# Ledger of designs, part 48: VHH binders against DNA primase DnaG (dnaG)

Target 1, 371 residues: DNA primase DnaG (dnaG), of Nanoarchaeum equitans (q74mb1)
Amino acid sequence: MAKFAPVQYKYIIKAEFEIDGIVDREDIIGAIFGQTEGLLGMELDLRELQKQGKLGRIEVEYKRVGNKTIGTITIPTSLKAVETSLIAAAIETVDRVGPAKARFRVKEIVDVRSSKREYIRNRAKELFVQLLSKTAPDIEELRRELEEAYYSKQLIEYGEEKLPAGPLVEKSDEIILVEGRADVVNLVKHGILNVLGMNGINIPKSVVELSKRKKVTLFIDGDRGGELVLRNLLAAGADIDYVAVAPPGREVEELTNKEILKALKSKIPLEQYIKNLRISINNDENKEKYKELLSKVFDTKKAIVFDEQFNIIDEKPLEEIDKLPSAYGIAIDKILDNETYAKIKGKYQLILALDSNVNAQERVITLKDIQ
Short names: E, the ipSAE of ESMFold2; O, the ipSAE of OpenDDE; V2, 0.75 times the mean of E and O plus 0.25 times the DockQ between their complexes.

## First folded at step 22 (VHH; framework vhh_8fcz_2)

Design aa6 (from z3 with D52T A61V; at its last look DockQ between E and O 0.09; V2 from the best seeds 0.00; counts 0 for: pae E 8.1 > 2, placed apart)
Fold by OpenDDE, look of step 22:
Order: C-alpha cells, then sequence, then structure tokens
Structure aa6 (fold): chain B 371 residues (1-371), chain A 121 residues (1-121)
C-alpha cells in the first residue's frame, strides 16, 4: 500500500521572479505582503491567512545575477482552488521590491493531493476490473474494453534504465517488446498496456532479466531493421518467444488499432521467424552479389570490404582485418569467430562469411544461407 | 459450459473450396469476437481470422487474405469460414475460438475437437 504522508496543505503556489536590483529575502516577502494587502479583501489577506494557518510560510530562493535578483517563491495553502488561484494571481501583480522594479510569474499551482487522487483512481479501476471478472465472467470483451479505458494510458518508467513502458508490463505474464519510446506511446494509446520499449542500440539489462521471467513478443517494424534488433536481443541473452511484424514498410509507431491487433494475432514463434528470414535471404535479389563476393574471398585468406552497391572498396589479408576501413559490408574467408568479430564489430552492417559461430549484431550471411 | 463444435472439414485438391462451420453454446455469443485458428502438422496454433461482435468487420492473416471469408450468424450462434483457392499449406486442424484478451495479449481458448482440413493432390 502506497503510504501517503498527511497533507497539511492542499496546494502549493510556485512562482518565479526577476528583480532589477539587489534585494534580500525580507524585501521580497515584504513586497508580496504589502502589495497584495487589500486587493482581495480581508478574507484573503495573506497575513491573516497565515495567522489562521491557511497559508504556510513563503519560501524564497534567490540568486544574484549581476545587478538583478532572480529566484522562486513557494507558498503552500490549505485554501480552496479558487481562493488559491486568486492569491496566485495577486502575487503576479507585485511589480516592485523596494525601489527596484520586479516581475513575478506564477509557474504552476500544484495540487499536493493529486498523487493520492491518482492512486485512488487507478486502484479503483483495478478493483472494478477485478470485481467485474468475478461477477460477470461471460463478458470478456467488455472487460477488455473497460480495462483499456480505465487503466492509465500513461507511460511508466521501468527498471534501472528507466525504460518507457506500459503500466501492466510487470503485472502481465506476457509482454510486448518494442524498439523505442514512440512505439510504446502508440501501443499504449491503443490499449496495449503490457509493452516495454528499448532505448538505443544497447540492450538493457532489465530487458534481458525480464525476458527470463515472462513470455516476450518482439514487435518490430516492417523493414529489415527488425532483424538487427532481434540479433542484438539474442546476443544479449534475451529470451524471445514470438515475433510480431508491422505491415511492410510500416513502423510500429504509426500503426492503427486494427493493424496492431492483427500484427499481434499474427505473431509467430521465434524459430519460425528465423526460418522465414533464412528463406528470405535465399530469395534475396542480392543473393548473386553475395555469392560473388564470397567467391572472391574463398580460399584466399582475405577479407574484402564493399559499399552499398557491392563495389569493393578495399581488401586485406585476414591477419590485417583490423586495418580495413568501415564500410557497408565485409566478406571474409573464414568462419566468423569471436576473435574475428571483435575486430570488425561496429564497422559493418553486413558480414559475409563461410559460416558463423558468433551471435553477431550485424546481419550475417553465410554460405549455407545462400545455397 | 462453453461449447464450440467445428464441422465441414475434409480432403480437397489444391485450388478447391471448403466451408467450415462452428456451432457455439454456453456463452453470450454476440458479446465476443469470434476467431478461426488452425494447427498445421508439427506446428503450433496459428491465428487465421476474426470477426467482430456484430460481424461488421473482419481480419485475416496475410497468407489467407483474399481466399478465406469469415462470417457469423448471431441468431443461430454460428461462425463460418469459407475457404477458397486452398493450398497445401492450408492443411491443418481448424478450430473455432472465442476471443480472450488479457493485458494486451490474445489467447485462443478453443473447446472443440476441431475439424481436419487436408489439401492434397
Amino acid sequence: as target 1 above (371 residues)
Amino acid sequence: QVQLVESGGGLVQPGGSLRLSCAASGFTFSSYYMNWVRQPPGKGLEWVSDITRSGGDTTYVDSVEGRFTIIRDNDKKMVYLQMTSLKTEDTAVYYCAKDRWQYGTFYWDHEGQGTQVTVSS
């Protein structure tokens, strides 16, 4: 149970100020009291409100910048929202501190109870869904709709890495893993609440750990980029159970509700996806180019680097593979091993090799793949 | 008790057609999306098609798009799958399943024995 501290005050007025002079805290506070006096009547007099305990201590933080004093004020209140707003507005009318011209601006009025209310709201929704499940078991579709409607469609932060996630990522036995925050936003918007997003190229430790506890559906874009993501995940030791793919040429972040649901329903086991990828390589229009490049390195003990058009840029003996420049791809007359991979990691998008004993992040095509 | 009884399967040549039927009972039929799922030999369960509660919208897995048609009759509590231009890869046991959704995940609870569809020359 979330422990909420007793709230003495209901609202906190936060304002910033700029004063064209050097002043101290007392000057600032004095100006606030003095210039607001009588503006809102006796009932909303700041001094009187403080005496009554309805207004807390005015906290002032300031710094001197050249000939100016800049800072913030914080005023807690136990007043109603309307009264608090009036006081806040009155503070903005303060235009002098001592002899100096001043500007006050209210940044926000914080409801200190908002967190508690939000908790209550969310908990009530959860309880309602639970109750519904117990009392009306034959309304699964309605339950789903209500679940989507009542759970907060706000992203949460997950793990030490503060990854973007749906609110049910921990509660669910199965999760949907996506590439980035935008994907999470879109999925959550459409009621997918058990989603987790990865930030960046590095696979977060929390993702790997979570994948060991939960069934994971990797949801990737309808482009070749998804393969790289999958490889990275697997290389990092993540357990992926299923793969869902956006329609060709579409990004997960752009999908409609119907598209999302279809993609998720159409998820395939990881093994099948990998099989399909292999088949796709075999049918790749560049298959002959791959063969050609591999044929050039075959039995030469050399490595060749090439550009996106598959033009050879440079070649070196395998012993000097680390001296080759970065390029689109590399072809090597070797089984890709950890030692070799360590030398070429991050330099190429495509690796052509005789075979591979490495779970590389890059796209690796072997002789077996192009047979 | 939820009951789903599939029928209409059989042996057909490639390019042929079959119509599957599913009789549903034991739940509020009109409150659920209905699905057809299939299990090919040696493979896991895969989703084929679904239809909304009212029957106003349908969705298909890409491999059957344009060939299969799902329809429902809420008065009769029936779901149908019209299959045309059948391919060998369509060979599977076909099941009717009501939609189950939990926290963003679809589950396929089928209660029936399914109906065998075999496409072979």
Scores: ipSAE 0.632, ipTM 0.885, lowest interface PAE 0.9, mean pLDDT 87
Fold by ESMFold2, look of step 22:
Structure aa6 (fold): chain B 371 residues (1-371), chain A 121 residues (1-121)
Amino acid sequence: as target 1 above (371 residues)
Amino acid sequence: QVQLVESGGGLVQPGGSLRLSCAASGFTFSSYYMNWVRQPPGKGLEWVSDITRSGGDTTYVDSVEGRFTIIRDNDKKMVYLQMTSLKTEDTAVYYCAKDRWQYGTFYWDHEGQGTQVTVSS
């Protein structure tokens, strides 16, 4: 645990700071006392409150990055809510540390008693359900339903589309974007509150708008469905910064806390994710066969269908593409568009095309995917 | 002031082993998850591993799982990364990093100069 004073404290002020210079802990603490001196009067003077034991020691954690100092401040108080709020506001007025320009921002004021009671309540319920789960399968289903109902009440609605979201989406500079409501519930259950879902709406306008002003991590399922979500977002103009991927074959909504943290800590930039997808195609043992089939169809105005060994089964002019039999794959001499896809949807597992302007449910490989 | 000092890097043949160390000071060490992150040549920072406050649980990126072991000593305020079966793709500058907040987060911050690990024939 932290170096908090005895349990008589009622509130904890948590603030962050950025300082345009290299400073020490003592410089930061000195600036707080010095620049708030006389600001709140003698009754709320920070030095005096500390001498009286009503204000705990100011704990400072900081990091030096280049020529800047960034970090956080933790201040326990035994004062009432109003007085605590005044002190927190006064700290935000600190604009220098030594010769350096500084910015302080209060992130939260924690009610010590409420936080402990909330933890105890939630943990007791969790332990009770765990005890019952040893007795019958119906109890496990009931536990799941109770947890879903409990955490669903903590969600907010975001935007005109009334998207499911965690309560901190608007306040956070970074958000985690997930496919649906069940994913949001699972992340909130595990303490991730800056999450936004796309509940049954294709690509919501509010998501695209938000993505242009906040850093976005897209957290996708570990299958082809997750890749489709990414493609749809990019086609809509969303500005995705990072991708986090659930383990292969797993869905975000079913992940444990450990799996969620691992995936989010190991997120990668979007550009790197896309590069990895292209490298996977280039290392595919069938890469040369894809090139051969595309070369055979190129500039012929035809489509060819092929089996799992890449033997040609049939070929027809593009205008007769709907008359081709179902098979393992099809190669076409055109850009895959909505009209063409409607004629071949569900008939093949693999589509080879010159390019694509649709996001097909089947695997699509284009000329630009092949190096 | 938060200070993290990494050491123990070097040149190693593929299949070799190294143990990295990180000395921590300036914060309540036992209250935070600790991480190892790395920066391969020409690439950005990549998260490698974390360890809980007590050391009771560890997590690894898939590419190193089974080969790397993160260990902490709260009395000495030390974090270690035991690396075995090293591959050329493990070549990077390795940093230790503190979780940004005490409650187990997915945000981490590094501060030290790092330690170079080079795996080559």
Scores: ipSAE 0.051, ipTM 0.647, lowest interface PAE 8.1, mean pLDDT 81
ESMFold2 (binder alone), look of step 22: mean pLDDT 81; pTM 0.834

## First folded at step 23 (VHH; framework vhh_8fcz_2)

Design bb1 (from w1 with A61E; at its last look DockQ between E and O 0.19; V2 from the best seeds 0.00; counts 0 for: pae E 3.3 > 2, placed apart)
Fold by OpenDDE, look of step 23:
Structure bb1 (fold): chain B 371 residues (1-371), chain A 121 residues (1-121)
Amino acid sequence: as target 1 above (371 residues)
Amino acid sequence: QVQLVESGGGLVQPGGSLRLSCAASGFTFSSYYMNWVRQPPGKGLEWVSDIDRSGGDTTYEDSVEGRFTIIRDNDKKMVYLQMTSLKTEDTAVYYCAKDRWQYGTFYFDHEGQGTQVTVSS
């Protein structure tokens, strides 16, 4: 809540100071009064103005830093703008506090009325939005407009990780999760304010925590990269409720308003998305290659690694799976479990297995997926 | 109270056509985007189409693009969905829904009972 000066004052002079010595409040105030005395004539003498009620109490906040005293002064005034400015300028001429050299700088002169008006305006918007939500269901467009006007289209930082986010990420019951900052920027630009971006491949703890409290729509690019993102999220323990997908070949960061809205309206439950992915795998042009590789390992107790063209590079018994080189993919004659996964994590982009009990970051295709 | 009453559903053969209607009342009709949504058997609610307040801009889900046409009449407080070249996968209960916006998220408010569309040979 904005702290306002008493209504009787029109302006507040805010100044900073640095003093090359250890001084107290009284010293500082004394210096201000003493060194400004007579500079502007008797009419603008600070003591006289205080007696007249035209100048308020000088507030001083300071801290000691080494051998210096640093702080701020605040002076409310009911004077005219010109007079206030003169007083402010006079304060900057203070060059000593006691025996110590001092530097004063006016940071700003605040118009109290303007500040209040701004507060009133913003608060009124907020209250109006709240009111409309309760009493005027027919003013949806107005509500949206006011909400958009009230909340800044500026990105905020969310969580300890300082993730890029829209301003409504905490207020909204539902959030949109995107891959990166550029996506957040684009969505916020188009009025989607309940968005949260991840920083890279590592899933932030704050994302996982937030996903437990809110409904989450994962908004991914129209490429295979989105699948990996989803897997990473799920592996990290995030709760994803819906998935929205950009048009094929498009990135979320480049979408138009219409495309964004369409994608979000077309969001599907996570379960449905997963089903669709399975179907996609079944229709994959490489399906036969997957089958072939799995057939080669079936009942052999072996692991086979292969390149992007699905050429076998090396093979080892399952007991020696950790000795296999990094490659595009691996096929294993085993149900992928945590122990096995720990041995191969990060070495392959594709894992072919009989089945899987692991939430892997890699693309995992099982026999069930290709049936 | 918001009321949305859907009609026009029925049984049709693949390749056939249907026209759905929705009568709206209880809210300022022209102030809202209107949507058609559908619920296929055993599946969740899916968005089909929307139309802006003036009727000048429409958007369609990819699977219905080119086959379905959404139209509205603000004077009559009606929204329509002309469906052509119907497919078996279009079988669903269809609902008319108005947009609801809340904190950066839009929702579909459908109050009606829906109308059954069955596409079968």
Scores: ipSAE 0.745, ipTM 0.928, lowest interface PAE 0.7, mean pLDDT 87
Fold by ESMFold2, look of step 23:
Structure bb1 (fold): chain B 371 residues (1-371), chain A 121 residues (1-121)
Amino acid sequence: as target 1 above (371 residues)
Amino acid sequence: QVQLVESGGGLVQPGGSLRLSCAASGFTFSSYYMNWVRQPPGKGLEWVSDIDRSGGDTTYEDSVEGRFTIIRDNDKKMVYLQMTSLKTEDTAVYYCAKDRWQYGTFYFDHEGQGTQVTVSS
């Protein structure tokens, strides 16, 4: 999908609102889409019109006055006057933003020709950014920082940890979970509004709780760091339904609209993704070392501890597994269960076992993974 | 009433070719991205390809890129999937679908019965 060709806008809907509560931009945009969905049929559905490029980005300007939020929305449209008027009327039916009562009132519908001065100013800003990108590559990070600042104003804070989120994360039945704020900004920039970010490797409690209430697609970078995020989420007890992966060597925060939608449309159920990870371990350059260590411990009722060069450091019977020293890895002649994991948790980076009944935080390789 | 009617499936040998067709009615066809999705035996729905409103921009799932071509004809309200170099892994029921977005969530609207593609020696 989703290279948008430029469209010529004919009209701009300008509406005012007053909301009996403190809300953010994303809440207001979400209410407009949510409460007008299906109201005018498929041909005049606001989300569909925006996807088709016939309805522009909804711009929101607001101020907080006491316990109220007051402001203006601006919606460009390439539709004819009748259809534009119908959409304007539908917007006036929006009567809540989140828990707060709201009133929307269309102030005017502006013919774009009369707004040429505003167009020139906005277009000049766009052309200036393009010029900087082409002629001064050493300031490309400044351009990205300006884009991120602009779109980050459409984010909300979610949960006690105040996680970055798109405005529709609570209203949607499904969410897209990403690693950090820059990922959320990029997805929101491209119209993915049901996104929730985390702050690095430490898994927020609010993410785990939300994952149990909604369907979750984890959208991860194409490198090995994305696999670590998944492992940490599972160890924390998160309920992940699907995985979407950025192209190899690409980060979610840098993807184009086309790449984002391809990855999301190509999402894989969690169980299939885990199966694929086990198959990719068979292509690991150390695969034969794993086989050798598992073979050496197999049917011995022992555990073997080894270093980063896969040299055996120590070995003990399984009943003395807690007496083995910390090291790079451990191989055990046993299915990894909760009791065994409790004795070795945090002592090793790699666990080789016959099988596993545990969602360990460490890398676990089993006989099935290397056969 | 939205209606999507798939056809053109069948039994084919590995390495063979098929062309799937989808006739659309009951909605403004030219206003939607169109997709092909498939359901292999015993598995969930997999996205295969999409095509933009004008037909100028196409995207493919990695395993089919270079082998499959999605085409649309807005005048006839048709979507096609030209499949070549077919593999046994391509065996599935194929559906065409229009995009539907609700509260930031993407869904495939596939109301047709699909068309069976079987790739077997």
Scores: ipSAE 0.355, ipTM 0.808, lowest interface PAE 3.3, mean pLDDT 81
ESMFold2 (binder alone), look of step 23: mean pLDDT 83; pTM 0.850

Design bb2 (from w1 with T105F Y107K; at its last look DockQ between E and O 0.42; V2 from the best seeds 0.00; counts 0 for: pae E 4.8 > 2)
Fold by ESMFold2, look of step 23:
Structure bb2 (fold): chain B 371 residues (1-371), chain A 121 residues (1-121)
Amino acid sequence: as target 1 above (371 residues)
Amino acid sequence: QVQLVESGGGLVQPGGSLRLSCAASGFTFSSYYMNWVRQPPGKGLEWVSDIDRSGGDTTYADSVEGRFTIIRDNDKKMVYLQMTSLKTEDTAVYYCAKDRWQYGFFKFDHEGQGTQVTVSS
């Protein structure tokens, strides 16, 4: 017969205080709850957390020296490191106990289950100083920044390019390959530790070499930009075994645990993914219009902008591409590169090009896609 | 020691329904996510659905969502797959499997012989 254990705490916040007055334990505890109310939102409200059993009893040890009260507080918490650090920072904002001026300083955050207390304490203090030194950012935004900083420490550097990676990339027979650092951080946050990131649009040699030794699942965003990443990897000679795709319109870096697991469990062989891409393009009812526009611009050194009905609105030499008006789409007689994309970003919903080396936010269709 | 015994497969017409069962033994059943995976003829394993330890949270592959329902009974150590609106593409050997972490990535442990589902007109 299994027995339910008492709440197990993960961290202990230890703070020191000096109060310019004679106060009791209840005054100190009341000030902590009262002056942190509303600072961290409903989910991290100290009274609520204590009701939920996620904060333990606040233990206060103090002595009275002259007209002052000096001591320490101890707050056990079952919360994660990031939330514990936010609570610790909030406690340092307490500046009065009753009528008396007070100063609170977090001495340490003890990791009950590991010996990582020095990192957390130091980083929490740095982030608290940043908060005090800046205009007040949204607390939810600060929480996200703390999460990234914490999980980024769990990352290792892989290869000569110093690629962001989870700690188990070399040990694992299989790896999850993602586009960038933010994706790696999100996957590590959710317990996927055999992940390797790339440096944006340039395909690292270390990725290509690793792909020939291990089973690789490429995990891409749910938009057309992920297809470009795959093409660049294949052109560089990478050996990709499977593709996992984020839900439509979603990016890997923003996925929840459930979305990550579903996408990874639903991975498909590379050959099937490529087949699906060809079927999707062949079924586009405007495919012939794309062909007509590309053929019209081909070998002209020009760009053509068009409306939603595929009527040509304007046409200029490629050197003057930045002078073309915004429209539904643009067709260009060149490979879409970073230089060209910088001149047209955000002006169009559809880009037709001879080929593409860019992960554009807009839909890009190339001659190879139309085949 | 781990045993997973699948049953309930058979021949059905397109649009039909079928309920698969999996009896588990040799491990602490309630401690694991349970999955259904399938192997279509001449193809590799394809994930179908999972269910969390309590049975309250379920996830489905896009190809079966809305048509299949995964259910578990921790007291009886059973997992089920209720299939409806069956298509010829659902033809496969179906296996149940438990999740297992190894070196920070997912592995499916399937031990049974599976149960054949054939959807044919």
Scores: ipSAE 0.230, ipTM 0.740, lowest interface PAE 4.8, mean pLDDT 81
Fold by OpenDDE, look of step 23:
Structure bb2 (fold): chain B 371 residues (1-371), chain A 121 residues (1-121)
Amino acid sequence: as target 1 above (371 residues)
Amino acid sequence: QVQLVESGGGLVQPGGSLRLSCAASGFTFSSYYMNWVRQPPGKGLEWVSDIDRSGGDTTYADSVEGRFTIIRDNDKKMVYLQMTSLKTEDTAVYYCAKDRWQYGFFKFDHEGQGTQVTVSS
C-alpha cells in the first residue's frame, strides 16, 4: 500500500544525497537549514515555513558506505508548486555537511493529491470488479473490461528464473504457457494476461512447479517445433492439460486477436493432441523412409545414423553406439531406454527405435508409431 | 438461473444438413458471445463456432469452416447453427454455450442437455 503523506501536504520533495564523510541525521538537517537560509528570502525560509506549518518534518534516511554517507531526504510541503520547486532547487545547492563535501539531488517532487487519486482510482476499479463478480453475473463484459483496465498490460517477471509473464499468471487457476517472451508480449497485448513464457530450451523449474498447481494450456507455433517443446515439458515433469496450436506456418508472437482467441478456443486435451501427433506421423511423407531405416536395423543389433535426406552415413553395433557421429537421425535396433538415450542425447534430431521408454527431447518415432 | 436449451438434432446422411437451435434465458443474452461446442463419442469437448454480441462477427473451427453457419437473434434470445455437408466425424452431442471470462481467460458455460447429431449412412 502506497504510504501517503498527511492530507495537509500537497507536495513531497524527494532528494538523494551523497556526503564525503561520516555524518549523522542532525548534521544533515542542520546543513539543509543553514545553507538555504536567506537564499530565497524570508518568506521561503525553511525554518519559518516549518513554524507556519507549510513545511513538514524533514525525514532523512541514510547509510554509511565506507567513508561516505548516502541517503535520501523527504520533505512534505503545503506550498504551491512554484514555491515547492524553489525549495527543492535550494536544497540542491547544499554542498557541505559539516566539514564534508556533499551533493544533493532532487529525485522528484510528488504531488500527493495526484498520487492519492491514482490510488483511489485503481482501488475503486478493483473493488468494483469484486462487487460485480458477486452481484451482477449478467455483466460479464463489463467485468472483463474493468479487469483488463485494472491490470496492467505490462509483463511481469515470474519465478526465480525471472520468466516473462502476464500479470494474472498467479491469480488465474488456468494459465497459458508459451515458448518465449515475444509470445507473452503478443498475448498480453491482446488481453491474455494469464500467460507464462519459457526462456530457452531448458524447462524452468518454476514452470514445472506451476504446472502442478494450475491447469496449463500449452500454446505452440504452427510448426513442428511445438512437438519438441511438448516433449521437453513432459520430460521435465510438467503437467500439461491442453494444447493450443497457432495456424499452420504462423508463430504465436504474430497472431491477431481473433487468431489467438480461435486457437485457444480450439485447444484440445493433451491426450488427444498426442493421438493426433501419432496420426500425423503415420501420414508423414517420410513414413516409408522411417520404415526402411528401421527395417535395416531390425534384429541386427546395430545402430544406423543418417542425414536429412535419410542417407545412411554410418553404422555400428549397438555396443559402439557412442562412437557414431552426430547426424540428423539415428535408427536403433533397441527399445530406447535411459541408458541408451544417455549415450546419444543431443547428437540427433530424430531417433528411430523399436520402442521407447524415455521421455526424450528429440523426436522419437517407434515401430508402433508407424504401424 | 442460466438456461440453455438445445434442439434440432437428429439422424442425417453424409452430405446432409441440419439446423440446430438454442433458446437462452436467465442472463442478458446480448451481452455475451455465444458458442456452439460438441462432444464426439469418446472424445472431449470441442469448440465449433462462436458469434459476437451483435452477430456481426463469427468464428469457426477449422474442421467446420465453410460448412457451418452460426447466427443469433437477440430479440428472441436464440442461437442457431446451420450445418451443411455433414460428415460422419460431425457426429456428436452439440451444446450451446455462453462465454465466461475469468481472470484473463475465457471459458464455456454450457448448461443444457445438448442435442444429438448423428451422421451415418
Scores: ipSAE 0.730, ipTM 0.919, lowest interface PAE 0.7, mean pLDDT 87
ESMFold2 (binder alone), look of step 23: mean pLDDT 82; pTM 0.845

